Miniprotein binders against q53ft3. Designs and how they scored, part 102

Target 1, 195 residues: q53ft3
Amino acid sequence: MFGCLVAGRLVQTAAQQVAEDKFVFDLPDYESINHVVVFMLGTIPFPEGMGGSVYFSYPDSNGMPVWQLLGFVTNGKPSAIFKISGLKSGEGSQHPFGAMNIVRTPSVAQIGISVELLDSMAQQTPVGNAAVSSVDSFTQFTQKMLDNFYNFASSFAVSQAQMTPSPSEMFIPANVVLKWYENFQRRLAQNPLFW
Below, E stands for the ipSAE of ESMFold2; O stands for the ipSAE of OpenDDE; V2 stands for 0.75 times the mean of E and O plus 0.25 times the DockQ between their complexes.

## First folded at step 11 (miniprotein)

Design ha10 (at its last look DockQ between E and O 0.03; V2 from the best seeds 0.00; counts 0 for: pae E 18.2 > 1.5, placed apart)
Fold by OpenDDE base, look of step 11:
Structure ha10 (fold): chain B 195 residues (1-195), chain A 83 residues (1-83)
Amino acid sequence: as target 1 above (195 residues)
Amino acid sequence: SVEELAEEIRMALEYIQRFYERAKKRLEQGDVERALEALQAAYAWAKIALERAQELGLTELIEEAQELIQQIEELMEKIRESQ
């Protein structure tokens, strides 16, 4: 039902089901992890009106697991990227995994997914800055960046007649790329959602 | 999907690579100023691509981006040393 991806590691597709509505991925050597991608495999959707609350657990100073809400996945948003590097210390929040005796190794963090009602999820507040972006927003950004670059740069293309002969190539002045980048950054700074 | 994002990042890296190669050619032609400008732009874009690949945990693309960044840095350093 769920997958978990960590940079430099194999994709995990076998979550441990610890309850009917709860799934857990183990993350060994969690201190080296900056981001985690949680996604639905597409095999089994959430029941109607339900989604998944995604939690991260790490040991506190006493070695006890601390769970924090990272964000959510739903049928409408089947994947999410979370930054966990800054969450390795702090206070835990209320979580649905507290009553469960999950076997844990001190060096292993966990990603927990709790299947919950969408209405209940809407009332929960993830830890700040844990959710980097939705996949859709990220995709849109990348696409718009590339399209904007290409369109801008290509408008300044120079013909072969004006450049060193290379019939298979179009030429764009190097400063055009720089100007694009500067303009793009300026626009992004003014409005991160300008696209 | 992650695959779609990966493809977009790959496309970005391909564009960056093209600009790197062009900058290298310009350097060979003695156009140091334009080469440096192109490399700076390529470098900035490659950093963005790397960050995005890291956010998505795309190992292969991370490696590709890092390699490209290193190539750009090395070439920029050569230019600086020649000045």
Scores: ipSAE 0.015, ipTM 0.212, lowest interface PAE 7.9, mean pLDDT 75
Fold by ESMFold2, look of step 11:
Structure ha10 (fold): chain B 195 residues (1-195), chain A 83 residues (1-83)
Amino acid sequence: as target 1 above (195 residues)
Amino acid sequence: SVEELAEEIRMALEYIQRFYERAKKRLEQGDVERALEALQAAYAWAKIALERAQELGLTELIEEAQELIQQIEELMEKIRESQ
């Protein structure tokens, strides 16, 4: 349902389902991470009237989780870029993961996604300065990223005639996604506005 | 740096194993469609991890990735045969 992307790392496309409506990605060595991208894979949308609240959690000195609301993903806004470098010493916020008191390795943080009613999400306030771009810049960034990914992935597509077996099924090798990610990150590091 | 890359791949394989077990649970609950979707994602991620381990010559991680891929393929094929 969800993907989580960090520069220079393998894309994570299979979240840990910790409850029926809660999904988690582990972020090892989180202190080296400045930004994270959370996105919907596109094959399974949210149910009507629902969306996802995205949280960042890091362990304090006792290994206790500190959760902060980063923002949201919805069927109408299926991806978001979050800056987490400034949040690693911040105060916690109210969150739906309250009973999840797990002891973690000191260098492992988490991205949590809670599937909630859109009305409930509208009443929540993300921690300040987590979002990287304004709405207009974010839209341009997202569209350029999608166009770039689609164009790159399509260049490696194989037709059913080239596949054995699985008639009527088409798929794209997963290494295309990794190659796209690595190329995108390299170009973004060279020129953040290269699109 | 090689140690950091090796640890990242090892952790990725651990996460993929967890997701594989989750897919098995969904299958036992009768949610075949969600189980297959999770397995397809886990397969793609495991193939990426294998390619990275091969590029770095990390023999232990190559073997782990190959075993995990085989497990995922076997379960997906079992699902196809029962449909």
Scores: ipSAE 0.000, ipTM 0.106, lowest interface PAE 18.2, mean pLDDT 68
ESMFold2 (binder alone), look of step 11: mean pLDDT 87; pTM 0.852

Design ha11 (at its last look DockQ between E and O 0.02; V2 from the best seeds 0.00; counts 0 for: pae O 12.8 > 1.5, placed apart)
Fold by ESMFold2, look of step 11:
Structure ha11 (fold): chain B 195 residues (1-195), chain A 83 residues (1-83)
Amino acid sequence: as target 1 above (195 residues)
Amino acid sequence: SVEELAEEIRMALEYIQRLYERAKKRLEQGDVERALEALQAAYAWAKIALERAQELGLTELIEEAQELIQQIEELMEKIRESQ
């Protein structure tokens, strides 16, 4: 139901369920990450009156998880971009991911999604300035997203010699993905806000 | 692709199944109100998953969603009868 995307990495679509209404994605080597995109995959919306609160967690100096509210995703705003580069030393905030015994390797953070009532979400305040605010930062983030999509799609590429015919399945030639990538880059350079 | 959409529905059904099992555990612990809240959410998500599976003609997923909905309905009714 959820995806988590970091520039230059494979998209994650298989969140780990840590409670009935709580999901997490692991972020290895989180210190190199500046932005994340959290999104709904688009087929299964939230139930009526509900949405998702999005949190970021990293180990503090004592090795304990520090959870910080980044913002929200809802049926009306099914994807959001969050800046996390400035949050890796911040103070924790109120959060629904209480005491959990999560085994972590060094330099691994988490993105948590808590499914909550919209009225409850309206009473929450994100920890800080997580919104992307500059055209230069937006352009850099967008370029990294483009690279991530291309790497993801190309990882499924097969040669014509490797194809097994399937009458129930449609295919996209790999060069179409490359052409889209190149066209998007050109349009982004002409107008960073064209989309 | 249709396969990607089917995978999304499978993941949703797996989540809903886990929510149902945890609601049963909460009932065993006497936490009836939270169990019912979890079941109501699971029901809503299962109905949505069923609608998406029906739109795509995914027969196996339709059957899985219908079975899960029935289990959720039966447990919610049992809870309401005992209150």
Scores: ipSAE 0.000, ipTM 0.397, lowest interface PAE 10.9, mean pLDDT 72
Fold by OpenDDE base, look of step 11:
Structure ha11 (fold): chain B 195 residues (1-195), chain A 83 residues (1-83)
Amino acid sequence: as target 1 above (195 residues)
Amino acid sequence: SVEELAEEIRMALEYIQRLYERAKKRLEQGDVERALEALQAAYAWAKIALERAQELGLTELIEEAQELIQQIEELMEKIRESQ
């Protein structure tokens, strides 16, 4: 149902379902993470009148988990970018994950998604500056993500002569990826919120 | 499928190896900042790859991921010592 993306890391599409209405992603080496993207996979939408509250958890100085509300995802807003780098010294808020014994490693933070009523979500206040509100921050993150993808894809580029026959695999010409990248960058430069 | 996931991990490890090699080249060129950034990214990827490989019980990929992590850590330490 959900995916989690960190720039420079593999996308995570397998959340741990810790309850019927709660999903968790592990973020190793969270101290190096500035931003995280949470998104719906599009396979299963939220039920009508429901959305997802997105929380971040990190260990405090005592090793206890501190959960903070980052923001929300909904059917109408199926993805969101959150800044987590400045949250290390924040105070915990009320959260739906507190009663759950989630196995934690000290160096691993967590993203939690709680499926909740939209009306209830409207009454909650995310921690300040967690949501990427600045166009510049959003653009920078998106550019880093795009560069990562392009670098990844281009690293596997081979000539036709170098290809190993694999009838079960589909291939995309590298020029198609390059054109896509250039077009996307152009659109992003014109309007960072073009989608 | 497990095979598909294994392939994804393998692709990640191949990319991590390339990032590591690029970081070395950047160090040779005196671009320590960009090298460190690449190593940090490589490290993060390798940790995720290791975790996924462990979850799937893929021994060969676990070993490869562990080796890459060690190589990255060693290089990062060398950079820190040189500063």
Scores: ipSAE 0.000, ipTM 0.172, lowest interface PAE 12.8, mean pLDDT 77
ESMFold2 (binder alone), look of step 11: mean pLDDT 89; pTM 0.868

Design ha12 (at its last look DockQ between E and O 0.19; V2 from the best seeds 0.00; counts 0 for: pae E 10.8 > 1.5, placed apart)
Fold by ESMFold2, look of step 11:
Structure ha12 (fold): chain B 195 residues (1-195), chain A 83 residues (1-83)
Amino acid sequence: as target 1 above (195 residues)
Amino acid sequence: SVEELAEEIRMALEYIQRYYERAKKRLEQGDVERALEALQAAYAWAKIALERAQELGLTELIEEAQELIQQIEELMEKIRESQ
């Protein structure tokens, strides 16, 4: 019913059911993961009035799971991208032997999906630094606008040999536009609310 | 393909069966509210799985979904009669 994708890894499509309303994917070597995509496979939607709350869990120094709410997937938004890189920094060196605990700690985290009523989900607040999915439709519109801007501006680019025919005209080197575009995309993917 | 869709429906029915089994366990523990919640969710999912199996003409999966729906309905009726 669900899939989980990390860039550069094979997609996972076989969630483990660990509770009546919970499904889980394992994420080995989670320290190297910055973003995860959670999506519905598309054959069977949520029942009317229900959706999925998406959680991230990592083992604490004792191996006990700590679950944090990332956001939601629903029939109206069946896929979402979540940033998890900022969620791993809270396990820092508060203990005297933190470095030894880090060496002993398993590096497998989990993504959990809890099937819930939409009214119940509306009462929940995801962690703020994972808010990529809360602006996903706005992010998609913004990405399309940026693609259109880049393609349009690039159609007016000229070589340096062509820059002399109209000395009163100003020109933008195409690589500057590309550099701005790539930097903006990176910033938007890391923090959709940076503006 | 139809074969891929059939496997997704079969996996969904397996997950729904687990919901049903956990509802039975919750009922044995006296947790009627959680049992009914689980059964209502399982019922809704099973009806959707039945609809998809019917659209694809998958006779084996239709029969499996109908049996699961009947089990869920029977247990929900038992709960309502005991209240």
Scores: ipSAE 0.000, ipTM 0.430, lowest interface PAE 10.8, mean pLDDT 69
Fold by OpenDDE base, look of step 11:
Structure ha12 (fold): chain B 195 residues (1-195), chain A 83 residues (1-83)
Amino acid sequence: as target 1 above (195 residues)
Amino acid sequence: SVEELAEEIRMALEYIQRYYERAKKRLEQGDVERALEALQAAYAWAKIALERAQELGLTELIEEAQELIQQIEELMEKIRESQ
């Protein structure tokens, strides 16, 4: 599903699947790497409403792996370039790979991809300067999240004649959801960080 | 190659299966809305996997995809009936 490219090296298209939703590429001799490209192969897209969080792992001063969120790939942004050269001395962040027993050698870094919901991805903050366009990515993720929500909500829309009696349930007119969606999109276009 | 594509489909189906199981667990926890959203996503993805398998004539993967789709549909229907 994923590929990994380092300049001057062969493309990697065989990720190690370490979990049902987690994929890992090994990067030998990572000290010489400045940038890495992560991309979707295009065979099968992410499920609707999902994308990939991309992490980088390097050994810390104690030789223990440190994982950092680089950024994201999605169906709308199927490739991304990450700068990893400046991350070698960074601090670790919350990551989904902590519980994974991934065998590695000291000279080998790893790129990890975690398949996640777009709404969860939108709440995450990549390390600074790792992604070429963090703001654009965030906007894209938010837009996809909104689209997913709208599609989800609209799929349950019924006319009053089609409603099954449910006294315990409160109902919101579908046009209210539409108005909210339109308003939210307008605000997002004006300022992606309006919230 | 066909083999590479087959592997991609297989990987997708495995993920969809796990995602389906996770959705079931969420239902058990009372998170019906999130579970249903996850099932819808899984359903869409499974349909794509099925189409790809059919295009390549991969009988075993077609069967797996069809079975998974059925499981997802059944669970989604059960959720709708419970609401």
Scores: ipSAE 0.061, ipTM 0.540, lowest interface PAE 2.8, mean pLDDT 78
ESMFold2 (binder alone), look of step 11: mean pLDDT 87; pTM 0.852

Design ha13 (at its last look DockQ between E and O 0.06; V2 from the best seeds 0.00; counts 0 for: pae E 15.3 > 1.5, placed apart)
Fold by OpenDDE base, look of step 11:
Structure ha13 (fold): chain B 195 residues (1-195), chain A 83 residues (1-83)
Amino acid sequence: as target 1 above (195 residues)
Amino acid sequence: SVEELAEEIRMALEYIQRIYERAKKRLEQGDVERALEALQAAYAWAKLALERAQELGLTELIEEAQELIQQIEELMEKIRESQ
């Protein structure tokens, strides 16, 4: 039902189902992770009137799991990006995973998804700045990244007259990069969640 | 189409590879700051490319992106160790 994606790592599509309504992904070396994407696989939608509350768990100084609400996924918002960097010192919130003795390795954090009523989810408050979950926020983030890269790449642009011949090197024309950028932006505008 | 998306990812990875190679040259020239900045940008972009390739199930591009990310990380670590 759910997938989990960490930049630079393989996509996870096999969540551990720890209860009928609860799913868990393991995140090894969580200290190196800045963002995590949680998404629905599209095979099984949420029941009508239900969605998923997404939690992050890390061990505290005593080795006890601390769960924090990151945000939500729903049929209408089937994917979300969460910033988990900096959450290490946060206080735990009420969470549905407290009764579960999940065997944890100290270096492994967990993403937990709890299937809940939408009305109940609306009453919950995610930890601040964790939820890059809105389509708008995601679009803004992606656009900033694209702009940053494009600006950086363009700073290396040289004219053909300025190019030093190097037979061993291949070059990509700046126009090709621009076209790629424009095409990417177009698709992003059409569907901010196209990936 | 998936083919069009694959081509876009490939172009991105090729460009990132060039940035990586240029960064290496800059390091040889003693321009550590610019090299590091270039590598950081390349790293971030390569991760995005990887994510997209994974979403589309493009095995070859996934492998290429992962390799490139690893190369960038290794070089960045070498820079940090030298400081």
Scores: ipSAE 0.013, ipTM 0.223, lowest interface PAE 8.1, mean pLDDT 76
Fold by ESMFold2, look of step 11:
Structure ha13 (fold): chain B 195 residues (1-195), chain A 83 residues (1-83)
Amino acid sequence: as target 1 above (195 residues)
Amino acid sequence: SVEELAEEIRMALEYIQRIYERAKKRLEQGDVERALEALQAAYAWAKLALERAQELGLTELIEEAQELIQQIEELMEKIRESQ
């Protein structure tokens, strides 16, 4: 499933499901938020050929929701950092969430994740202000995630003689993913800006 | 294919079961906050797995997911009662 992280706050891992393929996280006090990290926990990947479109919603001056496409998460890119500080007065975009009867206060925004086909996602254009805040920070975050995952996975390598009757294939013990997730989530909750 | 998706759901439920078992171990060690965080993540994925199983009419997997969700909910409630 999905996680949502804001610097200085506890990670959210319990999305509100508003449709079969649509999930929402509430962001109270959204005016103090500049960046949001959206990520997959990795225990249930997207089905083959699918991924997640990530949207930001905030109430406009009339109290109506304004939705903007931030970008994407996929099995190949399971986390992303989005800048939202420039979007709180921006123009809305087309979105799959429709008119939802979600009661909220004017100070609460939302992150929406819509599970969609990769071909459909490739035809969508995120709002221009949602770019990663810096290439160095994005690169550091991605590299640290990959290194952390690789180091844990490599430490659990098994010999071919210890595998089931499929010696031509390589396998990763299931607890490697759990350990990576636990470490990753803890580090993001404690120090979200250094991966 | 449906058979491929059923295998993925089955594997995911087994992995979620191990998250649940690890959370129980953390509680034995006194690490209540990490146990609760792990259970909340496990709960969310188990609900998604249940919906996938329901969509495909996979009765055996539906029952497994429902039992796992119930176990997770009960453990989270026990944690909150002891705090």
Scores: ipSAE 0.000, ipTM 0.117, lowest interface PAE 15.3, mean pLDDT 70
ESMFold2 (binder alone), look of step 11: mean pLDDT 89; pTM 0.882

Design ha14 (at its last look DockQ between E and O 0.02; V2 from the best seeds 0.00; counts 0 for: pae E 16.8 > 1.5, placed apart)
Fold by ESMFold2, look of step 11:
Parts: C-alpha cells; structure tokens; sequence
Structure ha14 (fold): chain B 195 residues (1-195), chain A 83 residues (1-83)
C-alpha cells in the first residue's frame, strides 16, 4: 500500500502491518538520514474520507519509543517529503556524555503510517521542524523522483477485473516498481538532468 | 488543501513537459525506442494530472494538461507514421 524512500537506499515497499490501520517501516542507521519520502504505491487508495498520518519514532534515552507526527499523505496528496534530522537532535549521539558509555551505533528508528479519518487528521498538528523545503536541489530532485515513480507506476495499474478472482484488492504487477527503478536509474546515469 | 493539490499538479505538469522536451532531443539523436517509451509514460502521467485537475475544478490546470497531452499525442503519431 505504501512506500518509503531514503536517498541512496533501495525503496522499501513492504511495510510491516502492526495493526489493521497501522503500517511501519524500519530505518536502520537513522542518524545518517536527513529526509525521508513517504508515498502511496497507488495499489490501494485510502477509503473515502480517510487518509494517512505519518509518524516518526526513535529510541528515547530509556529505550521506549515515542511517536511524533510528521504530517500526512492522502489520496489527494499521495507523497510527501519529511525532514527527520532535526527530530533526533539533542540525543547522546552528538553529545560526549551521551555517547560516553556506548560506541556510536546506529539505532533503528521507525516511520509509521496510521490510517485515520480526514476530520481527525485536520485537528492534529505536526512537529514544526518536519517541514519540507522545495527550493533545495536535493529536495527538488527527491520530489520529482517521487512524482515520477507514482505517475509511472499508476500508468500500469490494473483493475481487479483484469485479474481473475480477488475483489478486495487492487494490484500493481510486481515488476512495475522494479521496471520503474531500473529505467529511472539507467536514465539518470546517462543524463543526470533527465528528470 | 486545494491549493497544495494545485501546486503538486503544476509541478507534475512541469516535470512532464521536461520529459517531452528530452524525448524530442532523443529523437534527434536517433534513439526512437527510448523517446517513445518516455512519451508513453508522459502521456499516462498527463492523463492522471488532467483527471486530478478536473476533480478539483482547476480550469487553468485542465487547459495546461490538455495542451500537453495534445503535444505528446502529435509527437507519438509522427513517430508511428515514420515507422
């Protein structure tokens, strides 16, 4: 249903479903990540009147995860870029006392997506430092790459009527995501300004 | 908001326009297969953008998407006629 992309890493498309309405991606070595892109694969849209609240969690000093709201994805805004580097500031990884007893080791953080009513989402306030700038060259490239991926994959979407037996799901053929990745990577290597 | 959705549609159309221009350059270089592949994808993406603009009643973006679709269709037809 969802994808998660970090620059320089393979796209994650296999979120772990931790509840009927909650999906999670693991982010190992999260301290090296500044931005993350969360997007809908286009296979299964949100139900009418619903959308996705996107949360970030990292281990607190006691190891108990606390979720922070980054923002939203919806059928009308199916992709978003979030800055997460500011959310991890103040942890012991950048402080001599915090890193004193533990060699700096990447911890696993998580991106969570919770399916909720749009009215409920409208009453929530994201963490302010998660805002995305669109003037940054890297951010602009990431936005365009996400839009390219979403639009390309959507052009190959099939209805259930084109697949014989399962009415409860809309599917993207598995190779469409791979084909997009291969085509985009190949074209970018040949002409970095292709996008 | 509707204004955020409109901005995403505008950025998508700008991106599709750049794909169209690069496809023309690839045709000049004789790379017909990659040009046609890019144009077919751009066509599908422009149709999605048109549908979204129509759902939101964004008349200026509807017109922009329709013009881009027409440009893509004309170039694809020229390619097919020369094959």
Amino acid sequence: as target 1 above (195 residues)
Amino acid sequence: SVEELAEEIRMALEYIQRIYERAKKRLEQGDVERALEALQAAYAWAKFALERAQELGLTELIEEAQELIQQIEELMEKIRESQ
Scores: ipSAE 0.000, ipTM 0.088, lowest interface PAE 16.8, mean pLDDT 66
Fold by OpenDDE base, look of step 11:
Structure ha14 (fold): chain B 195 residues (1-195), chain A 83 residues (1-83)
Amino acid sequence: as target 1 above (195 residues)
Amino acid sequence: SVEELAEEIRMALEYIQRIYERAKKRLEQGDVERALEALQAAYAWAKFALERAQELGLTELIEEAQELIQQIEELMEKIRESQ
């Protein structure tokens, strides 16, 4: 039902269902994470009139989990980007996960999704600007990631005249990488969730 | 064509492999930050290559991508453990 994406990490598509209406992703080494993308897989939509409240948990100074509302995902907004790097300190808000004994490792943060009524969600206020925008934001995130990679890869490009002979190394023409990148971008533009 | 797409995926994986090897060399030189950045980028790209290979049912490329992802991940973990 849900996926979770951290830049430079594998996409998580198997949330732990801790209750009928609650799902949790583990985020190891959370201190290195700046942004998290939460998205619907498209397999199972929310029931009519319902959406998902997205929470982040981290250990407080006492090692107790602190949950904070990041934002929301809905059938109409099936993905969202959240900045979590600035949330490592702060006070927890009321959250639906407090009564649940979720097995937690101190170095692991968690993303929690609570399926709730849309009307109830409208009454909640996310922490700060953690809720970065809609499908467009996810597309932008992915595009930025791809651009970063492309720029990085391009930095290694050399002309044929600049190539150092190395029989053990295979060289790839830069245009091949570009073509692959362009094709990927085209597919991404057609369907941001095509994976 | 499927063949053309397969070739593109293969070329991508080969390039990612080169980035991985270069990152290892950078680690040997003590340039941990740039090595880590390279590995993160390579990891992300390898995942996309894997997804494309899966969509096309390209078993060999799937396996190659998975192996490469694992190698990158293991190296990244080693770096984190060393810090």
Scores: ipSAE 0.019, ipTM 0.263, lowest interface PAE 6.8, mean pLDDT 76
ESMFold2 (binder alone), look of step 11: mean pLDDT 89; pTM 0.873

Design ha15 (at its last look DockQ between E and O 0.09; V2 from the best seeds 0.00; counts 0 for: pae E 8.9 > 1.5, placed apart)
Fold by OpenDDE base, look of step 11:
Structure ha15 (fold): chain B 195 residues (1-195), chain A 83 residues (1-83)
Amino acid sequence: as target 1 above (195 residues)
Amino acid sequence: SVEELAEEIRMALEYFQRIYERAKKRLEQGDVERALEALQAAYAWAKIALERAQELGLTELIEEAQELIQQIEELMEKIRESQ
């Protein structure tokens, strides 16, 4: 459903589902991490009218987890890059993960994704310093993510000949993913911050 | 790897199940349009998951996908009959 990418590390595609609508990635040795990319894997879109609020968790001075809203991913914006290096200290915000007992170690931070209504997401304010200011950095990470997404999504593609004939069934053609990829590439090239 | 794909399919099916359950709740709230759209999407993706599971010979996931597809079909039919 979701992927998490840290530069120089393997892509994480197996999020821990901690609730019906909540997913968590562990980030070991988080002190060395500057940027994180969160992206949809393309196999599971958000339901209509829904998206994902992306949170970052780190231990505070007391060793307690502090969650901060980084931003959002949606079907229309299936990826986002966040700078977390500057978030390793500060105050937490209201978050949906507070009631969950998520086991963590002191050296491990977490990325949490909460599936929420778009209307509700629009009312939330991400931390101001989470957005990547460097266009070049954003483009670089986004491109890596796009490549990963495309490769992953295309691995699930089947030909019509491989499909079980069922005239009553609805299908999503694999070329839709390709078109999406091409359109996204085009938009990214035109304006890396097109969303 | 097959294991990685299996896990992804499993996660997908679980999510589609949640979509199905949420759609039921939306129906109870009278939001038929959004419920139907969600079910249609889940149905389409569940079919893809089923096909992938079949290609990989993942018996348990095949069964889960088939069951979910049937549930979605039944609910969509019920919606159509009510309109």
Scores: ipSAE 0.027, ipTM 0.458, lowest interface PAE 3.3, mean pLDDT 77
Fold by ESMFold2, look of step 11:
Structure ha15 (fold): chain B 195 residues (1-195), chain A 83 residues (1-83)
Amino acid sequence: as target 1 above (195 residues)
Amino acid sequence: SVEELAEEIRMALEYFQRIYERAKKRLEQGDVERALEALQAAYAWAKIALERAQELGLTELIEEAQELIQQIEELMEKIRESQ
């Protein structure tokens, strides 16, 4: 059904169902998170005429959840990148997550997905600074993560003459990493969601 | 992989089973409208899960989806007969 990804963390694919049509991912240490990717796994699409409204919740100074509409995912737009770094001081919005299990831990926020009618979603207005949610924004975010990995791995490169014998370790030639990086970039340019 | 897709379908069917159980509780409380809404949603989702399990040839998941669909259909029919 849904996935939730933060850079440097394992992808979450097991949302907690908090109502018939509402799913939640926990975001521990949300203060360190600037962007979140929400996406459909593709195995089970939305029923016809329906889509997902995506919300972000953080605890206020009293530990009470403050929910903000980030945007949408649909069968036609199955992934979105949301900027949440500017939302932690924003005002709440109308939301369908009342009467839910409320997380009151100060460092845990939540991403909520509410399955709704598409025409109802069309009448909702996301908070203005949240949506980075196009395929182009996903490509940009993904490219930055790729560059970070390549630069990090390359910073450890040594020639064979400089290698320290380490029989308990496995090694990969640097050109394999470069080849993978180039192939991944090519695939990303052709289909940003091929992962 | 096929195993990852199978686990995805299995988890989804568990979600839909919980919707069915909640709908039964709502009926016990007399909330027929919300129970029907939940059952209709679970039905639509379970039918999609059945189609995906069939496409992958996942016999055990096909049977699980079919059983859930039958339970939902039976409960919706009982509700309509009581109205």
Scores: ipSAE 0.011, ipTM 0.431, lowest interface PAE 8.9, mean pLDDT 73
ESMFold2 (binder alone), look of step 11: mean pLDDT 87; pTM 0.841

